# Ledger of designs, part 13: VH-VL binders against Oxysterol-binding protein-related protein 5 (OSBPL5)

Target 1, 118 residues: Oxysterol-binding protein-related protein 5 (OSBPL5), of Homo sapiens (Human) (q9h0x9r126to243)
Amino acid sequence: VVIMADSLKIRGTLKSWTKLWCVLKPGVLLIYKTPKVGQWVGTVLLHCCELIERPSKKDGFCFKLFHPLDQSVWAVKGPKGESVGSITQPLPSSYLIFRAASESDGRCWLDALELALR
Short names: E, the ipSAE of ESMFold2; O, the ipSAE of OpenDDE; V2, 0.75 times the mean of E and O plus 0.25 times the DockQ between their complexes.

## First folded at step 4 (VH-VL)

Design s41 (from t08 with heavy chain Y53W N58Y R99G S102T; framework fv_tislelizumab; at its last look DockQ between E and O 0.88; V2 from the best seeds 0.00; counts 0 for: pae E 4.9 > 2)
Fold by OpenDDE, look of step 5:
Structure s41 (fold): chain C 118 residues (1-118), chain A 119 residues (1-119), chain B 107 residues (1-107)
Amino acid sequence: as target 1 above (118 residues)
Amino acid sequence: QVQLQESGPGLVKPSETLSLTCTVSGGSISSYYVHWIRQPPGKGLEWIGVIYWSGRTYYNPSLKSRVTISKDTSKNQVSLKLSSVTAADTAVYYCARHGYGTKYYFDYWGQGTTVTVSS
Amino acid sequence: DIVMTQSPDSLAVSLGERATINCKSSQSVSNYVAWYQQKPGQPPKLLINWASTRESGVPDRFSGSGYGTDFTLTISSLQAEDVAVYYCQQYYSTPLTFGQGTKLEIK
């Protein structure tokens, strides 16, 4: 069951932003290069994550998923058993910083994620 | 098809609390963001607030101190309470559904219910 | 708050002629703009979302354009049933805000 799906920008380790398709399901956040299934980038395990809002003066709405002990938030396998995700800019292992296109979008994502983390 | 219907007293005395209910049919309110919007006679539209899936609410700052939005999932209803009403709160009150996903445009509206604040 | 300002406040157009309504936002809202049509005694009806996407069932004569701060609703050929008040709305950030409305009448 898909709870929410939309594009978000994710900040890489090189501090650049990449627009990726994010699909929120119970317990996991699936990240794809595009909405087309088959370009899987990674799976974030929500049970090990905490969520915080990151206020920003810039365009968009930012929030952060992170492991409180700085451990990996990523699943080892993809939804189809993939062991390697599609190539993107390097992403952090223990956290992800997201930026929604609007404040309204961001608040909805926060709501959905907060609910999913309960 | 999703349908929304507002209900409540059409007359409220000044300083009292306006209470309205939005009954949703054709879908679960747990799957929607439900908003309240009002329109004073002969005037434009004012967004009151929204209730999210989690039950979290956001209100228009202009009304925040007086507004409470809640929901009863068992009845598939969303409620609006506006305290300390004055004549300025006289309006047609609408509940409306969030369009899709995260996008705050309204594809489904109730027919609206008129609330008059008068002694 | 993001202020949405429509122009004109009222507009009279002959049948079959083009009607143009403008909406300006106080700050950029990207394409997070919707247009509504409201007839007397009815709730607003969604016409356009994402600034330029017609809602299902909306006649082709209605079109929306714009990005950033300037938006336009156009009725290419005014019909009698198009007499109404039209509102723009931004959904980029809360609080959600509407334009003050434009009353469209037949000349």
Scores: ipSAE 0.791, ipTM 0.924, lowest interface PAE 0.6, mean pLDDT 94
Fold by ESMFold2-Fast, scan of step 4:
Structure s41 (fold): chain C 118 residues (1-118), chain A 119 residues (1-119), chain B 107 residues (1-107)
Amino acid sequence: as target 1 above (118 residues)
Amino acid sequence: QVQLQESGPGLVKPSETLSLTCTVSGGSISSYYVHWIRQPPGKGLEWIGVIYWSGRTYYNPSLKSRVTISKDTSKNQVSLKLSSVTAADTAVYYCARHGYGTKYYFDYWGQGTTVTVSS
Amino acid sequence: DIVMTQSPDSLAVSLGERATINCKSSQSVSNYVAWYQQKPGQPPKLLINWASTRESGVPDRFSGSGYGTDFTLTISSLQAEDVAVYYCQQYYSTPLTFGQGTKLEIK
């Protein structure tokens, strides 16, 4: 069951933002290059994550998913056994910083992630 | 089809607490964010606040000190309490929702319930 | 708070003619604008979301456009059933805010 699906900008290891398609299901956040099938980038395992709002005057509404012990948040394979797709830059292993397109989008994402993390 | 229905007293005395209930049928409040919006006679629409799937609430800062929104998922009901009412709180009160895959625009509204604040 | 300002406050248009309602936001709201129609004694009805996407079941004569701070709702050929008050709403930021409304009447 999909809880929420929308584009989010995610901060890569080189500190630039990449717009990716995020699909939230209970316990997992699936990340794709586009809404089209077969362009899987990664799956975040929510059971090991904490969620925090990261307000930013410059970057707008941001939030962070992170492993409290600084370990990997990622699943090894995609839901259909896919290998990681190429993207503009690598994503961090132990955290992800997201930028919502609007403040209201960001608040919806925070609520949806709180449900998925339960 | 999904329906929202507001209910509560039509008349409230100044300084008292206004208490309204929104009952959702044809769908679960667990699948929707539920908002309260009001409209004073002959005036425009004012957003009061929202209750999220998780139970979190956000209120209009202009009303925040007086507003409480809560829900009972088992009864499929959302409640609005507005304390210390005055004549300025006389309005039609609507509950409205957006569901999965929508943002904060309102695809479904209740019929509205009229609240008059007078002695 | 983001302030939404509509113009005109009221307009009268002849049946079959074009009606245009404007909405300006005090700061950029991207395309996060919805339009509602409200008839006396009824709740508002969603017509347009995402500035230009027509809601299912809404007649083709209704269209929305705009981006940033300037938005318009157009009724290409006014019908008697279109007499109502029209509201724009931004959903970019909380608190959610509506325009003051535009009353549309038959000339």
Scores: ipSAE 0.466, ipTM 0.818, lowest interface PAE 2.4, mean pLDDT 87
Fold by ESMFold2, look of step 5:
Structure s41 (fold): chain C 118 residues (1-118), chain A 119 residues (1-119), chain B 107 residues (1-107)
Amino acid sequence: as target 1 above (118 residues)
Amino acid sequence: QVQLQESGPGLVKPSETLSLTCTVSGGSISSYYVHWIRQPPGKGLEWIGVIYWSGRTYYNPSLKSRVTISKDTSKNQVSLKLSSVTAADTAVYYCARHGYGTKYYFDYWGQGTTVTVSS
Amino acid sequence: DIVMTQSPDSLAVSLGERATINCKSSQSVSNYVAWYQQKPGQPPKLLINWASTRESGVPDRFSGSGYGTDFTLTISSLQAEDVAVYYCQQYYSTPLTFGQGTKLEIK
């Protein structure tokens, strides 16, 4: 059951943004390289994540998903049993920072994610 | 098939509160983002605000202190209240929902309801 | 607030001729622009989303173009039923804002 799907720019410790395809389902956020190719990057388990806003004049509407105890947010297996994601760039184990394409997109994503975290 | 229908009083006295209701059919409002938009006679369109799935609201800053948008999921309704009205609030009021995904272009509009503020 | 400015405010075009309506935003809105047609006593009708994508059921004589700050709605061969007021709208950020409208008439 797909709640929302769109591209978001994602980063971790490096200051460079990577555009990835994000698919929100109850309890999980699936991340792919592209929607057509379907290269699975990873799945975020939302059950113990927290979400905070990070608005920025430089980067626009941003938000962060993170594990409050700095543990991994990632599922071990992909939706088709993949054991390793398509690693194009390193992402941290305990958090992700997102940038929406617009402020309007960001507000919608924040709303949907806050509900999916419950 | 989704449909939106506005209802409310057509005449409101100055300084009072305008109260309108949007009834959604063809689906639950829990699945939609409902907006209010108004159009004064002979003039353009002004976005009033939106209510989200969570119940969070975002309002046009020009109206923010006077606007309340709320929902009643059991009645499948979204309400607009605009306090301290003046003649400048005379307009046709529309409810609308946005199109695909998180994109705020409006593919479904109600027919509109006319509100006149006088006397 | 992002200001959307349409030009011209009114336009008269002969049947079968091309009509062109411009819309400029006060800052970049990428391709987050929609166009609406509104006839008297009716709600606006969505014509174009994403600056250039026609809504289903909209005749192919309607086309949109643009990116960033400059956007255009074109009607390639004006029909009598195209007489209306046309609005552009940005949906890049809140508050959502519309252009002031362009009244399109025959002749």
Scores: ipSAE 0.201, ipTM 0.746, lowest interface PAE 4.9, mean pLDDT 86
ESMFold2 (binder alone), look of step 5: mean pLDDT 89; pTM 0.928

Design s42 (from t08 with heavy chain G27F I29L R99G K103R, light chain L96Y; framework fv_tislelizumab)
Fold by ESMFold2-Fast, scan of step 4:
Structure s42 (fold): chain C 118 residues (1-118), chain A 119 residues (1-119), chain B 107 residues (1-107)
Amino acid sequence: as target 1 above (118 residues)
Amino acid sequence: QVQLQESGPGLVKPSETLSLTCTVSGFSLSSYYVHWIRQPPGKGLEWIGVIYYSGRTNYNPSLKSRVTISKDTSKNQVSLKLSSVTAADTAVYYCARHGYGSRYYFDYWGQGTTVTVSS
Amino acid sequence: DIVMTQSPDSLAVSLGERATINCKSSQSVSNYVAWYQQKPGQPPKLLINWASTRESGVPDRFSGSGYGTDFTLTISSLQAEDVAVYYCQQYYSTPYTFGQGTKLEIK
């Protein structure tokens, strides 16, 4: 079951923001280039992640998913068995920073992610 | 087993700096955040601040000008310094761990250390 | 800052009777509310997190409910060991804030 789905701007080790389609399910966050089926970017394994709010005057409402021991947050295979090597952006990393379109959107994402991390 | 234990001087003179240490066991300071909370005699709980796994800190705005939290992960210790103390700083001081993420509840607490500010 | 207000300030309940403690936040905190029990000379002990999830080892007579701004802690059948001060806490935003506490005593 899908808990939440919407576009977010995401960055990892690169400083550039990329607008991607994010689908939150229990235990995983699936990232796609667009809402259109088949354009998978990566899957974040929530059981290994922590969530922190990262407010920014420059970028607005932001939050971060990260591995506390600086290990990769990415699943090794996609939902259709795709390899990690198919991930283009964001690059595999120990953290991802998300930027919401508004504070209310960001609070909704934060609420949903906190519940999914339990 | 998860444990937190506070230690400090017990008695501090007005205008001096209060220094407390929290020693943790059963978890890593590289994976968890540690908070300081205080409780004046017969009163409620006040959150002082937190130190994140990264070493970054966040303080209660009411205390921010006077408080510093630091850690030594190799010693499993978190320290609290509160400058320019007054009688209003007399309290039991607790360190506590939250569960996961930066905004959760406090799942484990130390036993607390009593600090009295008097001449 | 989010202000947490508990009611009543003190409550006396007979053994075996139901005790109800209320907590109100000055703005919506979703379900980001925890409840703690504090006995004299001891640190607070976590009872309930996420407004209604009972912490492991906490007796089933303790229950929490609520969402948004209004929250309730219920003890269905008071036992002698339940005499304590109870605190609600929001963890929706920093600074984290607690209610003023409710002192629960036996009649």
Scores: ipSAE 0.007, ipTM 0.562, lowest interface PAE 11.7, mean pLDDT 83

Design s44 (framework fv_tislelizumab)
Fold by ESMFold2-Fast, scan of step 4:
Structure s44 (fold): chain C 118 residues (1-118), chain A 117 residues (1-117), chain B 107 residues (1-107)
Amino acid sequence: as target 1 above (118 residues)
Amino acid sequence: QVQLQESGPGLVKPSETLSLTCTVSGGSISSYYVHWIRQPPGKGLEWIGVIYYSGRTNYNPSLKSRVTISKDTSKNQVSLKLSSVTAADTAVYYCARGYGSKYFDYWGQGTTVTVSS
Amino acid sequence: DIVMTQSPDSLAVSLGERATINCKSSQSVSNYVAWYQQKPGQPPKLLINWASTRESGVPDRFSGSGYGTDFTLTISSLQAEDVAVYYCQQYYSTPLTFGQGTKLEIK
């Protein structure tokens, strides 16, 4: 079951934001280029992640998923056996920084992620 | 520096509702989760529940029918209400700060609650 | 619910000697384990999170290890100020649960 699905901006290694489609299920966060089938980018394994609000006056409502020991947060293969996808903006291996469209949206994401991290 | 301070009545009669307040200073309760944990005399720690950024809550199933956690962001306070108390609810009650990982880096000093007639 | 069981219930160790406290979970909790120190009349203090990561300000003599179901807190050279009750906690799933505690005393 899908807990939450929406677009989020994710910060790449070059400090720019990329808008991606994020689908949250228990234990995993699936990332796609668009809501359409076959656009898989990567899967984040939530069981190894810590979640924290990352306040920013410049970037608005942000939050971070990270591995506390700097290990990869990414699954090796996608839900249909796809090899790790490529992204126009490379994403870090041990963390992701997300930017929500609003504070309200961001707090909804934090609550949903807490449910999924159980 | 972040500080948490519990306050409450100290003594509560059986069958009444226990009401406790956690006052936070040095940081906003909107920036982290606040948990309630209790410890009966000479015993271990029991997690009661948490309130998230949104005001959404999650409670220990063993206490869920009796417990309510709420917050007042204008006062930077979190409240715990526990209904229909018995002697088994006698404990030191702590509020504690947590993040998404749900371990507790800062704790209040604790407030002692005795359930007695 | 995940049950956390500590051993021993109490432990006496001489100053300068190694103290070892064990914690076992009823189900795998990966590395989602924290350790706390509680001195009489005080709230618990976080020592270790993520099974082995030492909290800032915690002395180097404290270390944590383990994964899955078996976890250990080690104090390599016991100091007088280390006399306390120690608790493990899992945060893999709710309800969050603690071990029953291990009382550490000086011999």
Scores: ipSAE 0.007, ipTM 0.587, lowest interface PAE 9.1, mean pLDDT 84

Design s45 (framework fv_tislelizumab)
Fold by ESMFold2-Fast, scan of step 4:
Structure s45 (fold): chain C 118 residues (1-118), chain A 120 residues (1-120), chain B 107 residues (1-107)
Amino acid sequence: as target 1 above (118 residues)
Amino acid sequence: QVQLQESGPGLVKPSETLSLTCTVSGGSISSYYVHWIRQPPGKGLEWIGVIYYSGRTNYNPSLKSRVTISKDTSKNQVSLKLSSVTAADTAVYYCARHRYYGSKYYFDYWGQGTTVTVSS
Amino acid sequence: DIVMTQSPDSLAVSLGERATINCKSSQSVSNYVAWYQQKPGQPPKLLINWASTRESGVPDRFSGSGYGTDFTLTISSLQAEDVAVYYCQQYYSTPLTFGQGTKLEIK
């Protein structure tokens, strides 16, 4: 059951943004390099995450998923046993900061994530 | 599995409010977005607006002052109200959903449409 | 608003021949374009999304291409059941907008 799928810019450890394809299902957020064929990058386990809105004038509409105890948010393996994929920059282990294309898009993502989170 | 079915009065008088209902079966409206799209006779498609599962709405600016979309989750129904109708509002009205929740809307599920004629 | 313009308005093609329908957007919409088929008395049916991704169950004679402002729907070998009006749609930004439609007929 897919709740939402769209491109989001995700902040890496070097503070640069990478556009990735995000697929939200109940309890998990799956991240891929592209929407059509895509290579799996990682899966975020939502049961261990908290969601917070991070509005920013400079960066537009942003939000953050994070582990409240700074533990990893990532699943060890992908849905088919894949090892974590590579991207142009490394992603943080205990949090992810997302930038939506617009405020409307960001509000949709917040609504969808609240549904997926318990 | 998911089915959408529109219903309404068929005939509406000029200046009155048009009220349509979309009944969803095989899935919960709390789990996806529902859109309204209309098609005047012999013409193309016009997007009216969307209601998100949260209850938030986004409307076509051309219709925003006259349109209200709402939902009743207990009945699994989405409603469209369009005020101050004229002959230009004569159309087949569809409700539709997209495969994914999100700001990128293409429609893989459509209702069969309900015909609305605005006439005295 | 983004304006979607289709060409031609109507097209007659012989059975088994290739049909090509064009769609142009007034500004870049990346690959955020879908194509629909509509037969009389029926709702539109999704054929293509993401400019070139065929919907499940759609025959492989249907293909989409394009990026930016210029998009094409191709039917490689027309069959009788393909007689319909075809619409392109952008979903790059709201309000969502459709082309005016292309009526496809058999010659």
Scores: ipSAE 0.013, ipTM 0.654, lowest interface PAE 7.6, mean pLDDT 85

## First folded at step 5 (VH-VL; framework fv_tislelizumab)

Design c1 (at its last look DockQ between E and O 0.89; V2 from the best seeds 0.00; counts 0 for: pae E 3.5 > 2)
Fold by ESMFold2, look of step 5:
Structure c1 (fold): chain C 118 residues (1-118), chain A 118 residues (1-118), chain B 107 residues (1-107)
Amino acid sequence: as target 1 above (118 residues)
Amino acid sequence: QVQLQESGPGLVKPSETLSLTCTVSGGSISSYYVHWIRQPPGKGLEWIGVIYFTGRTYYNPSLKSRVTISKDTSKNQVSLKLSSVTAADTAVYYCARHYGSKYYFDYWGQGTTVTVSS
Amino acid sequence: DIVMTQSPDSLAVSLGERATINCKSSQSVSNYVAWYQQKPGQPPKLLINWASTRESGVPDRFSGSGYGTDFTLTISSLQAEDVAVYYCQQYYSTPLTFGQGTKLEIK
């Protein structure tokens, strides 16, 4: 059951945004490089995450998903049995920073994520 | 097939509270965002507000002090209350849904006419 | 509030000819524009999302274009069933706002 799917800009400690395809389901956020190719990047396990809005002076809307004890947020296998060791991930293990393209998009994503975290 | 249907009294006296219900069938309001939109006779469309999955609401600032949107997930219903109505609140009231994070409306109810008359 | 201004308020176009409806936003809304058709006694019907993407079942004669502040709905060959009022809507930010409508008639 897909709650929400869209491209979001994602980054970690580097100040470079990567546009990735995000699919939200109850309890998980699936991340792919593109929707057409479907190359799996990783799966965030939402039960271990906290969610916080990040203020921005630019257009769009920023928020962060993170493990409060700095542990990994990632599932060890992909939806088709992919292993983590076979995928290059430039993203941090314990958090992700997101930017939605608009304020209205961001409001929707926060609402859906808040529900999915529970 | 998803269907939305508005219901409520067609006539409301000035200063009273307008109360409408949107019943969703063919889908769950836990999967969609339901909005209220109104159209005065012979005029354009005005967005009233939305209720989110968590129960959080956003309202048009022009109506914010007078409007309440609520939901009953067990009955698959979304309700609109508009207090202290005047003749200016006479309109066709629609409920409509959007899917995902983008606020365009792919399904609309047939609308219910509310007349405010003393 | 982002104001959406449509032009013209009404137009009459001969069958088989091109109809063009413009919509201008008071600030940039990227491509976050939808177009709706409303026939008498009916709710609005979604035609176009993302400024240019046709909804399923919408005839190919309908097309949308634009980015930023200026948007256009085009009907390439007008048919009698296209008589309606057309609305643009921005969904970049709340409150969501609609244009005032454009009434399309057959000459």
Scores: ipSAE 0.348, ipTM 0.792, lowest interface PAE 3.5, mean pLDDT 87
Fold by OpenDDE, look of step 5:
Order: C-alpha cells, then sequence, then structure tokens
Structure c1 (fold): chain C 118 residues (1-118), chain A 118 residues (1-118), chain B 107 residues (1-107)
C-alpha cells in the first residue's frame, strides 16, 4: 500500500540537494533515482526514525527523519532483494533531510510520514 | 471509481450552524485528502478547508473562526460545520479530493445547495 | 493570500475558432496551477494540472501553458460542448485560491 509518492529533494553529505522519487509505505520510505521502478536507491526504516519539521526560508519546506541514537536508518536490502542501491550523492547514514517543492507538498509529506510512523 | 456525495439540510437559519456530510465511496478517505469548497450563486469558487490523514485540518483564514472539518473513517465520511451563518454563506457546497501531495481536485461531489434564510 | 485573476471575465468565440483564457497570480506559483471546466448544475471538472498537463480523457484541443505568474488555457478549436465557465486554481500554497472564472460562450 502506497501512502504517498512524489519527488523530494534530499540533502547529501556534501550538502547538495538531489531530487529523488520517494515512495512512502507503512513502515518504510523507498527512495528511487527516478519514478521508474528499478532504480532503487535505498529504503529508510521508519520504525527507528523520528520526524521533525525544519522550517527554512532559504531552503523551502524542509523536514528531517533521523535515528535518535544516531544509528543507521537504512535497510540492508531493497524491496526486490537488492543489496546495492543506485548511485547517488552520498547520503547520511543516521538521518535524512528532505525539501518539498512547496509548503502544501511539505505539509502533505509531514502528514503522511506521521501516519506511516505510527 | 471514487465518488463523493454531499448531504445535509438545504436550509439553515441565520446564526445557526451549517452541517454537511461528505460520503465517499469506491475508495477510502484514509487514502485521500478531502476538501470542502463552496460556490455562492452566480459566483466563483471558495476553498473552505481540508482534513489530513492524521485528522489535522487547515482552513481558509477567512472562515477559520467558524469552520470545523472532521472525519469518521469507519463511515468513510467527512463533515463540515460552519457556525454563525449569514446570507453570505448561501452557496453550493462541494466536497472534493486530492490524491497525493498536490492540491488539485480530480473528483468532486455533485454539490449540495445550502440556503441561509429566516 | 495568492490572488488569481482571470481575463477576460467573459468570452464569445465562434465554433471552430481558438479560445484563449488568461490567469495571473499575485505571486509566483511555479507551475502549481490547475484549470477546471464547469457547466451549469455540475461541479467543476479538472482539465489541466501542473499548468500544462492535460487530464486523462480531456480532448487534445485543450491545452495549458505558463509558469510563475502568467498562465493560459487554450481551446484550439471551440466545440459546442465547450460552453462553460472556466476556472484557474493555484495549489502552491494555502489557502487554495481560484480565479473569478471566465464564461465562455459561442459567438
Amino acid sequence: as target 1 above (118 residues)
Amino acid sequence: QVQLQESGPGLVKPSETLSLTCTVSGGSISSYYVHWIRQPPGKGLEWIGVIYFTGRTYYNPSLKSRVTISKDTSKNQVSLKLSSVTAADTAVYYCARHYGSKYYFDYWGQGTTVTVSS
Amino acid sequence: DIVMTQSPDSLAVSLGERATINCKSSQSVSNYVAWYQQKPGQPPKLLINWASTRESGVPDRFSGSGYGTDFTLTISSLQAEDVAVYYCQQYYSTPLTFGQGTKLEIK
């Protein structure tokens, strides 16, 4: 069951933003390089994450998923059993910062993530 | 296919509370964002508000003090209450949905006419 | 609030001719614009999303364009069934706002 699917910008460890396709399901956030299935980047395990809004006028509507103990938020395997994700800029291990294109987008994602974190 | 249907009293007295219900079929309100939109006779469209998955609501500031939107997931219904109505609240009231994070409306109810009159 | 202003308020076009409706936003809304068609006694019908993406089932004669503050809905060849009121809507930020509507009639 897909709760939400859309493009979000994700901040890499190099502090650059990359637009990635995000698919939210109960308990997991699947990240893909493109909307085309098959270019899996990674899977975020939501059971170990907390969510916080990060308002920023400079960067737009931002929010952060993070592990409260600074442990990895990533699953070892992809949805199809993938062991290696598609290459993107390096992403943080213990958190992800997202940027939505608009406030309305951001609010929906926060809502959806809140639902998925339950 | 998804269907929305508004229902409620077509006549409300001034100063009373307008109460409407949107019944959704062919899909779960838990998967959509349901909005209320109204249209005074011969006039344009005014967004009233929206209810999110988590039950959080956002209202048009012009109506915020008088509007309450709620939902009953067990009945697959969304409710609108508008208090202290005046003649200016006479309109066709629509419920509509948006899917995902983009606030455009692909499915609408047929609308229900509410007349405020003594 | 973001104000959406349509022009003209009313438009009469001959059958088979081009109809053009404009919509201006008070501030940039990127491409977060939708267009609706409303016929008497009916709810609005979604025609265009993302300023230029035609909704499924919408005839090819309908097209949308624009980005930022200026948007246009075009009907390349007006048909009799196209007589309606058309609305633009921004969904960039809340509150969601609509244009005042353009009444399209056959000349």
Scores: ipSAE 0.846, ipTM 0.937, lowest interface PAE 0.5, mean pLDDT 95
ESMFold2 (binder alone), look of step 5: mean pLDDT 91; pTM 0.931

